Miniprotein binders against q6w4x9r395to579. Designs and how they scored, part 51

Target 1, 185 residues: q6w4x9r395to579
Amino acid sequence: GHCSLEGGSFVTTFDARPYRFHGTCTYILLQSPQLPEDGALMAVYDKSGVSHSETSLVAVVYLSRQDKIVISQDEVVTNNGEAKWLPYKTRNITVFRQTSTHLQMATSFGLELVVQLRPIFQAYVTVGPQFRGQTRGLCGNFNGDTTDDFTTSMGIAEGTASLFVDSWRAGNCPAALERETDPCS
Key: E = the ipSAE of ESMFold2; O = the ipSAE of OpenDDE; V2 = 0.75 times the mean of E and O plus 0.25 times the DockQ between their complexes.

## First folded at step 5 (miniprotein)

Design Y3 (at its last look DockQ between E and O 0.37; V2 from the best seeds 0.00; counts 0 for: pae E 8.7 > 1.5)
Fold by ESMFold2-Fast, scan of step 5:
Structure Y3 (fold): chain B 185 residues (1-185), chain A 97 residues (1-97)
Amino acid sequence: as target 1 above (185 residues)
Amino acid sequence: DLKRELEWLFLRIKYLVWEGKYDEAKELIDKALELARKYGDEEIVLFLRELRIAIEELKEGKTEEARKLMEELLKEAEERGDQVIAEFIRRVLERLE
């Protein structure tokens, strides 16, 4: 399955449910028992332009017991606060420049992340079949059913994006503004 | 469901601590304290109060003091058979230097 964070504010879940929102927070993008050592993929959103209602993706973070890998829109890659030259390799994770405008984080545990740096900062998450029905966060639950893709951190299926997104805040942040696309038009 | 709400708060607190975002972690501990008091869980209230002290020590750069307090909290949780709290503390400690 694949999930995308595109156009600054759009998300398409693993089950292909599109939505959008505007918020200034770090959000849990993907958490799963299939990720080693309580690992999580996180998305950082911040203000874009002069409007309070417009925000965009500014960084993607992989956080685990051992690593805090940050890939930012400024094309800086850090692990545990230290800037890294690419390719950067750990035992289970490799970050490398895939093209002049794309970075890739490959892992040994079935997660791949591709980040587009230019012209617009965007992220694409791919997970192996072992993640099916075992994901949670902004990318949805990967169970083949889009009607429950807005399952909150409390396990409640919501009909709208705003409560879903707010439930996946990693930090103590203000509520996001909802912009939902029609998933079945 | 108190247990599910606390588990989600603990996961967020762990990530914030791992990131060094101690003030945000303390704010979530305060939310967890409010929730635990509402449900009358005195044991979790006492744990959260001591956790908050450990996080304040981390903010002040007193990493060894915080580690020792957390190791004591882990021992107490293990002795009581509180697997959720014990696992939470282990995960926090494993990234704490």
Scores: ipSAE 0.368, ipTM 0.726, lowest interface PAE 3.1, mean pLDDT 81
Fold by OpenDDE base, look of step 6:
Structure Y3 (fold): chain B 185 residues (1-185), chain A 97 residues (1-97)
Amino acid sequence: as target 1 above (185 residues)
Amino acid sequence: DLKRELEWLFLRIKYLVWEGKYDEAKELIDKALELARKYGDEEIVLFLRELRIAIEELKEGKTEEARKLMEELLKEAEERGDQVIAEFIRRVLERLE
């Protein structure tokens, strides 16, 4: 399964359903029992301009019981708040520079993350077949059915992206907007 | 399902505490309290109230007091066999160390 966060405010789920939103919060991107140590992948969005539609991805966070790995748009990689030199390796995670513009987080448990740093900060998530039907979050449920991708954290299917996205907020942030994408976003 | 709702809230609370966003964490605790009251789970209500106090102590820089309170809550959860709450508390404590 492949999930992508592109263009500042566009998401394509594991089931290949595209949608857009404007929000300035941290969202659960991927949660699954297949992730060890209660792991979860999160996406951090912030304002990229003055208008409500000018939002963009600014960081990706992998959070587990042992690690908090943050890859930011400033090319800073931290674990538990401490800056790390690349390549950085933990027990089952390796973060390294793939190219001059791309970082990669490789894992031993079937999760791969590629982060494009420039010109636009974008993220690409790949999960193994063992994750099929066992994922939740903004990347969807990876069950081959696009019609139920907007299932909220409470298991309710939503018809719009905004309510779906809001359900996966990690914090108490303003509600996400489902408006036309600004070219600057 | 109260359990599912609380598990999700606990995950969020844990994250917010980690980020030092104590006020937001308290807001989620308040939401959890409402749910617990709705379902009539008095034990969870008591736990959440104590957790709220611990987070307030963290906000005030009283880390040791907060830790001590959390450890007490952990023992109680373990005695009740509440694995969900126990695991949540363990994770928070690990971050405080």
Scores: ipSAE 0.166, ipTM 0.619, lowest interface PAE 2.0, mean pLDDT 89
Fold by ESMFold2, look of step 6:
Structure Y3 (fold): chain B 185 residues (1-185), chain A 97 residues (1-97)
Amino acid sequence: as target 1 above (185 residues)
Amino acid sequence: DLKRELEWLFLRIKYLVWEGKYDEAKELIDKALELARKYGDEEIVLFLRELRIAIEELKEGKTEEARKLMEELLKEAEERGDQVIAEFIRRVLERLE
């Protein structure tokens, strides 16, 4: 399964459902029992222009009981707050420079993350087949049915991306009300 | 299935507590309370209310009091055989300062 986070806050789910949103929070991108140590992948969005309706991806975070790996637009990789030189390896995770503009996080548990650092900070998430039907978050349910990919954190299918995205907030959201009232969101 | 839906909320609450984002954790606990009340599960409602108290103690710097309360909640969950709640509490305690 493939999920992408591209410029302009565009997302394509594991079931190939595209949507766009604008927000300035940390969101749960992917959570699954297949991730060890109760791991989750999270995406951090921030303002990218003069308008509050313009937001973009600024970091991707992998959080578990053991690790908090942050890959940010400043090209610094940290684990639990400590900067790491690449290639960086843990027991089951390797982060390395794939090309001059791309970083890759490879894992032994079926998660792969490719981050484009330049010219625009973007992310591409790949999960193995063991994740089918076992995911939740902004990347969707991975069940082969796009009609329920907008399932909220409370298990309710929504018809709009805005309500779905807001339900997956994992951190502070200083402008969430403004985003919800923006006709372009 | 109330406990299945709550498991995903517990995951989010766990991450917020690990990050020290206690106000946000309390907001999610309030959402979980709404769900538990809608389905009439008073045992889970009582647990969530006690959890909210423990999180407020963490925010106030009363980490020892919060840990003690959560350990009591863990014992209660184990005695009733509620492994979902017990595992949640164990995992929160693992990274608590």
Scores: ipSAE 0.013, ipTM 0.419, lowest interface PAE 8.7, mean pLDDT 80
ESMFold2 (binder alone), look of step 6: mean pLDDT 83; pTM 0.816

Design Y4 (at its last look DockQ between E and O 0.01; V2 from the best seeds 0.00; counts 0 for: pae O 16.2 > 1.5, pTM E .745 < .8, other shape alone 4.217 > 2.5, placed apart)
Fold by ESMFold2, look of step 6:
Structure Y4 (fold): chain B 185 residues (1-185), chain A 97 residues (1-97)
Amino acid sequence: as target 1 above (185 residues)
Amino acid sequence: DLKEELEWLFLRILYLVWEGKYDEAKELIDKALELARKYGDEEIVLFLEFLRIAIRYLKEGKTEEARKLMEELLKEAEERGDQVIAEFIRRVLERLE
């Protein structure tokens, strides 16, 4: 199954359902019982600087009981907060430079992540067939049916991408109140 | 680190809910709430309180207490300007019809 995060704001699920969203938060991209140690793949979005309301992908994070691997737009790879030289290998995970512009995280448990660093930060998630019907998050449920890919973190199927995406928040998001303007200007 | 522990707890809670292990999820939510309140992170507290009420609803169905608690949390989320949590609470309340 293939899930992609492209153009800074575009997502295509494991069931090939495309959608677009804007938000400044960390979101759960993929959870599955096939990931060891309660693992999850997460995506970090931030303002793109092109327009005030537009956001783009700035990092991808793999988190489990054992590891917190961050691959960020600034091309630094960390594990548990420590910068790592590539190739970097744990028992189950290898992160290496695939090309001058692409990094790859390969695993023994059927997850592959390819990150395009330049010219635009993009991510491509591939999971093996054992994941079929056993995923949740922004990449959908991988059951061959696009009509329920927008299932929220509480298990409710939604008709719109925005509510589905908002349900998969995994971090603190900035308060809108910081955008108040002075009445005197 | 507090945020690292809370991030892991969030993922574990979501796995437990997915598996229908609601009592274990509730226990872990209560632990996470205690930690979040101790450190004063009010946005995480709001999200965890939503999860606690939502799990009660999933486990017990439509109860008057769960509906009332969800309405109170909606008001708090609206006062804080948290549109994500407020919208989900509104959708849950609509589904209680």
Scores: ipSAE 0.540, ipTM 0.750, lowest interface PAE 1.6, mean pLDDT 80
Fold by ESMFold2-Fast, scan of step 5:
Structure Y4 (fold): chain B 185 residues (1-185), chain A 97 residues (1-97)
Amino acid sequence: as target 1 above (185 residues)
Amino acid sequence: DLKEELEWLFLRILYLVWEGKYDEAKELIDKALELARKYGDEEIVLFLEFLRIAIRYLKEGKTEEARKLMEELLKEAEERGDQVIAEFIRRVLERLE
């Protein structure tokens, strides 16, 4: 199955449900028992300068007990905080330049990540059939039914993306002052 | 790095909750709450407290007690001005029968 993070803030789930959100945080993109050592894929969003999207993808993170691989829009790749030159290989993961504008993270456990660096930073996640019905996060549950793709981290199916996205937050989000909720702003 | 440690604990907690390992999840929630308060992450504190209530409901099936605790957490979220967490809690309350 295929999940995409495109156009700054658009997501298409593994079951092909499209949605858009406006959040500036680190979000859990994919959790699965098929990922080794309690692994998870995360997406970092920050404020965007483009009029069509208030937020944009700025980094993708793969985190497990052994590795914290960060791929940022500035073409910087780190593992556990240390910059790595490509191609970078671990026992189960290889990060390499697929084209002049694309990086790829290939794994031995059925997960593939392709990151587009230009003209817009965006990501494409591919998982093997062993992941069917065994995924959670922004990419959905991969069960062949789009009606429950907005299932929150606590198992509640929502009709809109906003609460779904908020339930998958994994980091500290921007302060309230940035939301312009004050009556005098 | 307190932020990295907190992120790791949070992922572990969600995974344990998904696996139904509620006792282990509760122990990590307590640790994560201590770190979140030191880091100053008010939003994750509210979400971790939400998870504590949800685990109590999932493990013990005590719907009335879970509803009361969720109502208390909702009031706290509203007083802190966290409208996102407040709305999330309201949706959960609608499901607690």
Scores: ipSAE 0.220, ipTM 0.590, lowest interface PAE 4.3, mean pLDDT 75
Fold by OpenDDE base, look of step 6:
Structure Y4 (fold): chain B 185 residues (1-185), chain A 97 residues (1-97)
Amino acid sequence: as target 1 above (185 residues)
Amino acid sequence: DLKEELEWLFLRILYLVWEGKYDEAKELIDKALELARKYGDEEIVLFLEFLRIAIRYLKEGKTEEARKLMEELLKEAEERGDQVIAEFIRRVLERLE
């Protein structure tokens, strides 16, 4: 399964359903019992301009009971708040520079993350087949059915991306916008 | 070499997109992605993934969303110095206007 966060506001789920939103919060991208130690992958969005539609991905976070690995748009990698030099390796996670513009987080449990630093900060999530039907979050449920990808954290299928996305907020943030208000953003 | 071959495949896909042959482009992208992943060309994989999404948007009539992705791809191509690819993307963008 491949999930993509692209162009600042575009998401493509594991089931290949595309949608867009504008939000300035931290969102759960991926939760699964297949992730050890209650692991979860999160995305941090922030304002990138003056318009409400000018939002972009600014960091990706992998959070577990043991680690909080943050890859930020300024190429700073931290674990539990401490800056780490690359390549950085934990028990089951390795973060390294793949190319001049790409960082990669490799794991021993079937999760891979590629982060593109330039020209736009973007993220690409890959999960193994063992994750099929066992994922939730903005990346969807990886069951081959795009019609139920907008399932909220409460297990309710939503018809709009905004309500779906809002349900996966990790904190108290403003509501996400589905419609782009500024076509130049 | 492999890089050149993948570049030609990418150009061929762009050509199909330019012609509005989205189904054919999609099929070729899938093959190209398989090949690119097999040989470990992560840069081309990412490019193809961008294009895959753009083609999907185009098929759905979401031209503006597709345009935005293509513009992003153009910037990436320019930064990499891929002049031929960049030029072809510009041609696609012109047709989408």
Scores: ipSAE 0.000, ipTM 0.161, lowest interface PAE 16.2, mean pLDDT 88
ESMFold2 (binder alone), look of step 6: mean pLDDT 80; pTM 0.767

Design Y5
Fold by ESMFold2-Fast, scan of step 5:
Structure Y5 (fold): chain B 185 residues (1-185), chain A 97 residues (1-97)
Amino acid sequence: as target 1 above (185 residues)
Amino acid sequence: DLKRELPELFLRIRYLVWEGKYDEAKELIDKALELARKYGDEEIVLWLRFLEIAIRYLKEGKTEEARKLMEELLKEAEERGDQVIAEFIRRVLERLE
């Protein structure tokens, strides 16, 4: 399955349901029992000054009990608060520059993330068949039925994107994640 | 906005290859190669040629031809200094041994 975060504020779920939202916080993009060590993929949105969108994607975070990998629009990659030079490898995850404008995070557990750095920061998530019906978050439930793609964190299917998105809020704006990773100034 | 379309096509091609949808990937590769050459994006041309070799030759069992084409592509990637694609090609070649 494929999920995309494009154009600053557009999302297309694993079941190909497109929607748009405006938010300035961190959101759970993908949560699944198929991710090891309680892993989750998160998206950070903030106000945009160079976009036709009110808000835009500024960072993607993969968080587990072992790792907190942050990939930001400023081409900075950190793990557990420490800046990393690419290619960066852990036991199960490799982050590398695929092209001059794209970074990729490849994993051993069926998750792949590609981020476009220029002309605008965008993210593309690919998951293996084992994730079918086993996902929650902004990317939807990957069950082949778009009628329940707006299932909130409480398991309720909503007719509109705004309530769905708000239910997946993982915290406040980028400042909260930056403090947790302890980036310098 | 063809220059912006090119990166999106490249990512879509990779998704299709990963899912095993090779016929669909082949069609997009041809379109993306035309655009990449038109805009002089040599880095993406190398990646598209890599994917083309993989799906047109390796997945069809033409292992020896694929090896030769990958060795040629590796030389071009190394001459350009594109270490990321060079590393991918080396891994493919190792598996072909």
Scores: ipSAE 0.000, ipTM 0.121, lowest interface PAE 16.6, mean pLDDT 70

Design Y6 (at its last look DockQ between E and O 0.02; V2 from the best seeds 0.00; counts 0 for: pae O 8.3 > 1.5, pTM O .787 < .8, other shape alone 4.19 > 2.5, placed apart)
Fold by ESMFold2-Fast, scan of step 5:
Structure Y6 (fold): chain B 185 residues (1-185), chain A 97 residues (1-97)
Amino acid sequence: as target 1 above (185 residues)
Amino acid sequence: DLKRELLWLFIRIRYLVWEGKYDEAKELIDKALELARKYGDEEIVLYLRFLRIAIEYLKEGKTEEARKLMEELLKEAEERGDQVIAEFIRRVLERLE
């Protein structure tokens, strides 16, 4: 199945349901029992440079017990906070430059991520058939039925994207920081 | 490294809830709450408290106790201006009636 994060804040789920959202947080894009060691793919959204009210994808994160691989729009790849030269390999994951404008994260467990760096930062997620009906997050449940693609983390099917998206927040939200007095300011 | 540990615990808690391992989930939620408070992540504290109430009270059929605790958490979320968790709580309260 294929899920895309395009045009700043457009998402197309594994069941091909398109939606758009507004938000400035880290969101769970994909959770599945097929991912090793409680792994999760996550997407970071922040305010767009074009419009203050618009949001855009700024980083994609793969998190597991051992790894926190971050691919950011400034073309930096880190693992556990340390910058890595490409190609970068772990035991089950390889991150490499696929083209002059694209990075790829290939895995041994049926997950592939392609990140477009230019002209717009975008991400494309591919999962193998073993993931069918076993996914949760912004990319949907991959069950062949688009009517329940907005099933929240609470297990409730919603008619609109807003509660669905918000239910997949994982913290690290710039909006939360904006509500507090900055000690540096 | 507290932020990374907290984030991973949060993901693990979500997996345990998905798998119906509620006792293990509650133990990890309590640990995550301690770390979140030390780190100062107030948003995740509200969400973890929400999950804790849902797991302990709703799964045991203690609907009246759950409603009271959810109403208290809703007030805190509204006072903080956390519209996201406030809407989740309202949705749960609608289901309880």
Scores: ipSAE 0.513, ipTM 0.761, lowest interface PAE 1.9, mean pLDDT 79
Fold by OpenDDE base, look of step 6:
Structure Y6 (fold): chain B 185 residues (1-185), chain A 97 residues (1-97)
Amino acid sequence: as target 1 above (185 residues)
Amino acid sequence: DLKRELLWLFIRIRYLVWEGKYDEAKELIDKALELARKYGDEEIVLYLRFLRIAIEYLKEGKTEEARKLMEELLKEAEERGDQVIAEFIRRVLERLE
């Protein structure tokens, strides 16, 4: 399964359902029992301009019981708040520079993350077949059915992206907007 | 500009979609994507990618899903003032209705 966060506000789920939102919060991208130690992948969005439609991905976070690995747009990688030199290895995760513009987080448990640093901060999530039907979050449920990808954290299918996205907020923050365009774009 | 250069590709893509020649349509979308990337227009790249997905839905017989996606893209294009893209999507939607 491949999930992508592109263009600052675009998401394509594991089931290849595309949608757009504008929000400034931390969201759960991926939760799964296949992730060890209660692991979860999160996306941090922030304002990139003055308008509500000017939002962008600014960091990706992998959080478990033992690690909090943050890959930020400024190319700083931290674990539990401490800056780490690359390549950085834990017991089952390795973060390294793939190219001059790409970082990669490789794992031993079937999760791969590629982060494009420039010109736009973007993220690409890949999970193995063992994750089929066992994922939740902004990346969807990876069950081959696009119609139920907008399932909330409460297990309710939503018809709009905004409500779906809001359900996966990691904290208190403004509501996400589904359709907001910048007329100057 | 980029949109004008893409116009002929869009017309051809629309025709192919109308004729149910989805694989050929996808090939032209790939060309359009290359062109859009060349010009550095990330927004139009994303639109084209989403359109490609919609065409894939059509190929799979998921007409309703494709329609919904295209309607969403149309709204986005209209709000952005992308008349060329909006018109293209409108014409494709007419075929689906």
Scores: ipSAE 0.014, ipTM 0.225, lowest interface PAE 8.3, mean pLDDT 86
Fold by ESMFold2, look of step 6:
Structure Y6 (fold): chain B 185 residues (1-185), chain A 97 residues (1-97)
Amino acid sequence: as target 1 above (185 residues)
Amino acid sequence: DLKRELLWLFIRIRYLVWEGKYDEAKELIDKALELARKYGDEEIVLYLRFLRIAIEYLKEGKTEEARKLMEELLKEAEERGDQVIAEFIRRVLERLE
């Protein structure tokens, strides 16, 4: 299954449902019982500097009981707040520079993350077939059915992206600004 | 790292709710509320209070009790200017009608 965060504000779910949103927050991209140590993949969005209401992806975070790996647009990789030289390895995770513009986090548990650093910070999430029907978050539920991909953190299916996205908020964040939203989103 | 602990609690709470372990989820919500108040993050406090009401009353079929508490929380969210959580609460209240 493939989930992508592109163009700073666009998301395509594991079931290929596209949407766009603007918000200054940390959001849960992916939770699954297939991730060890209660792991979760999260995305951080902040103002893009183009319009006061537009936001873009600035970091991706993998959090578990053992690790908090942050890959940010300033090209710094940390684990539990400590900067790491690449390649960086744990027992089941390796983070390395694939090219001058791409970093990759490879794991032994079926999750792969590729981060494009330039020209636009983008992320590509790949999960193995064991995740089918066992995911939640901004990347959807991976059940082959796009009609319920906008399922909130309380299990409620929504028809629009905005309420779905805001239900997956995590961390400290101000209220989203809505007046400058692209009409195509 | 206190910020890491709050993020971890958010992740754990969602896993517990997904698994239907509501008593454990409520315990972690109370811990997360304490941390969020120490950060001074009123938006997160409001969201955690919404979650606790939903788990304790709505998921347990105590609809009238949940409605009253959600209406009070909605008023507080509107006073704080948190339009995101306010809209979310409004939609929950509409489903209870």
Scores: ipSAE 0.445, ipTM 0.724, lowest interface PAE 2.2, mean pLDDT 81
ESMFold2 (binder alone), look of step 6: mean pLDDT 78; pTM 0.721

Design Y7
Fold by ESMFold2-Fast, scan of step 5:
Structure Y7 (fold): chain B 185 residues (1-185), chain A 97 residues (1-97)
Amino acid sequence: as target 1 above (185 residues)
Amino acid sequence: DLKRELEWLFLEIRYLVFEGKYDEAKELIDKALELARKYGDEDIVLFLRWLRIAIRYLKEGKTEEARKLMEELLKEAEERGDQVIAEFIREVLERLE
């Protein structure tokens, strides 16, 4: 299955459901029991100055009990806060430069991430068939049915992307809906 | 600002192309053409007319013909220093297959 984060604010789920969202926080893209050591893939969004989109992807994070790998739009790769030269290899994960504009994170557990650095920071997530029906987060549940792709962190299917996205916030950021409805503090 | 409006339209056109929604992509290209004509930018008008042909090739399954046309358009955009158009074409080319 494929999930994409493109054009600053566009997401296409593993079941090919597209949506656009507002957000300037860290969000969970993918959680699954198939990821080792409580692993999760996350996306960091901030305000955009490049396009008409109010938000843009600025970093992708893979977090587990052992690793916190951050790939940022500034072409910096860190693990547990320490900058790493590419190619960077652990036992199960290799981060390397695929092209002059793309980095790839390859894993031994069926997850692949390709990050486009320029001209617009974008991410493409590929998961193997073992993940079918076993994913949760912004990339959806990968069950072949798009009607429940907006399942919140509490297990509730929502009809709106904003509530869905807000439920997967990983930081102490204000909710996207709150920012959209009240221009004052 | 024409270039910023085109950049947003190109993001949506690219998304539609990647999803195989070529008829919807053509509608946005036609809107971009109207904007470019309003601003009097003949270079962008010419580019968009050729892009419309490339999208037609993709719809017809002529991926190699589309790729060759887009490679020529990329060279022209780079020679003219048109960063917005060059970046749009580069993104499409990187994912054609």
Scores: ipSAE 0.000, ipTM 0.080, lowest interface PAE 23.3, mean pLDDT 69

Design Y8
Fold by ESMFold2-Fast, scan of step 5:
Structure Y8 (fold): chain B 185 residues (1-185), chain A 97 residues (1-97)
Amino acid sequence: as target 1 above (185 residues)
Amino acid sequence: DLKRELEWLFLEIRYLVWDGKYDEAKELIDKALELARKYGDEEIVLFLEFLRIAIRYLKEGKTEEARKLMEELLKEAEERGDQVIALFIRYVLERLE
């Protein structure tokens, strides 16, 4: 399956349902029992520098018990707050420059992320068939039914319970990613 | 490494909420509150109290009780200048009507 984050705040889910939202926080794109060590893929959105009323993707984060890999629009890759030269390899994850304008994160567990750096920061998520029916987050449930796949975190969902659920998907905000140049670290 | 542990706990809490396991989610929130109070992070405490109220509402459906608790928490957040938590609470309050 294939999920995309394009043009500011446009998302197309694994079941090919398109939607848009406005947000300035961290949102869960994908979580699944198929991801090792309670892993999750997240997207960070902030105000667009091009338009006053728009928001845009500024970073993608893979978080697990062991790793916090951040790929940001300024072309910096960090793991657990430490800047990494590419290619960067762990036991199960490799981050490398696929082209002059694209970075790729390849994994051994069926998740692949491609990030477009220029001209616009965008992300493309691919998952293997083992993820079918076992995903949750902004990329949808990957169950082959688009009618139950649509969610938004900011104001287009109908009903109080849905809005409660959507509101805390954004529990980790951009401010939480900003303290990596502390003079003592 | 309190901040990383709390980030992980927030992810687990959302997993449990999506699975309808509200009692287990509350246990993790209580653990996170104990850690946040131990280290004196008032902003994280407010956020976790927000989550506790939201989960009680999802489990019990007591809209008016949840509204009152959220209004009380909003006043505390505004007094402390915690804008992020205040925005979450205002959004929830708009929808509880």
Scores: ipSAE 0.000, ipTM 0.234, lowest interface PAE 12.8, mean pLDDT 70

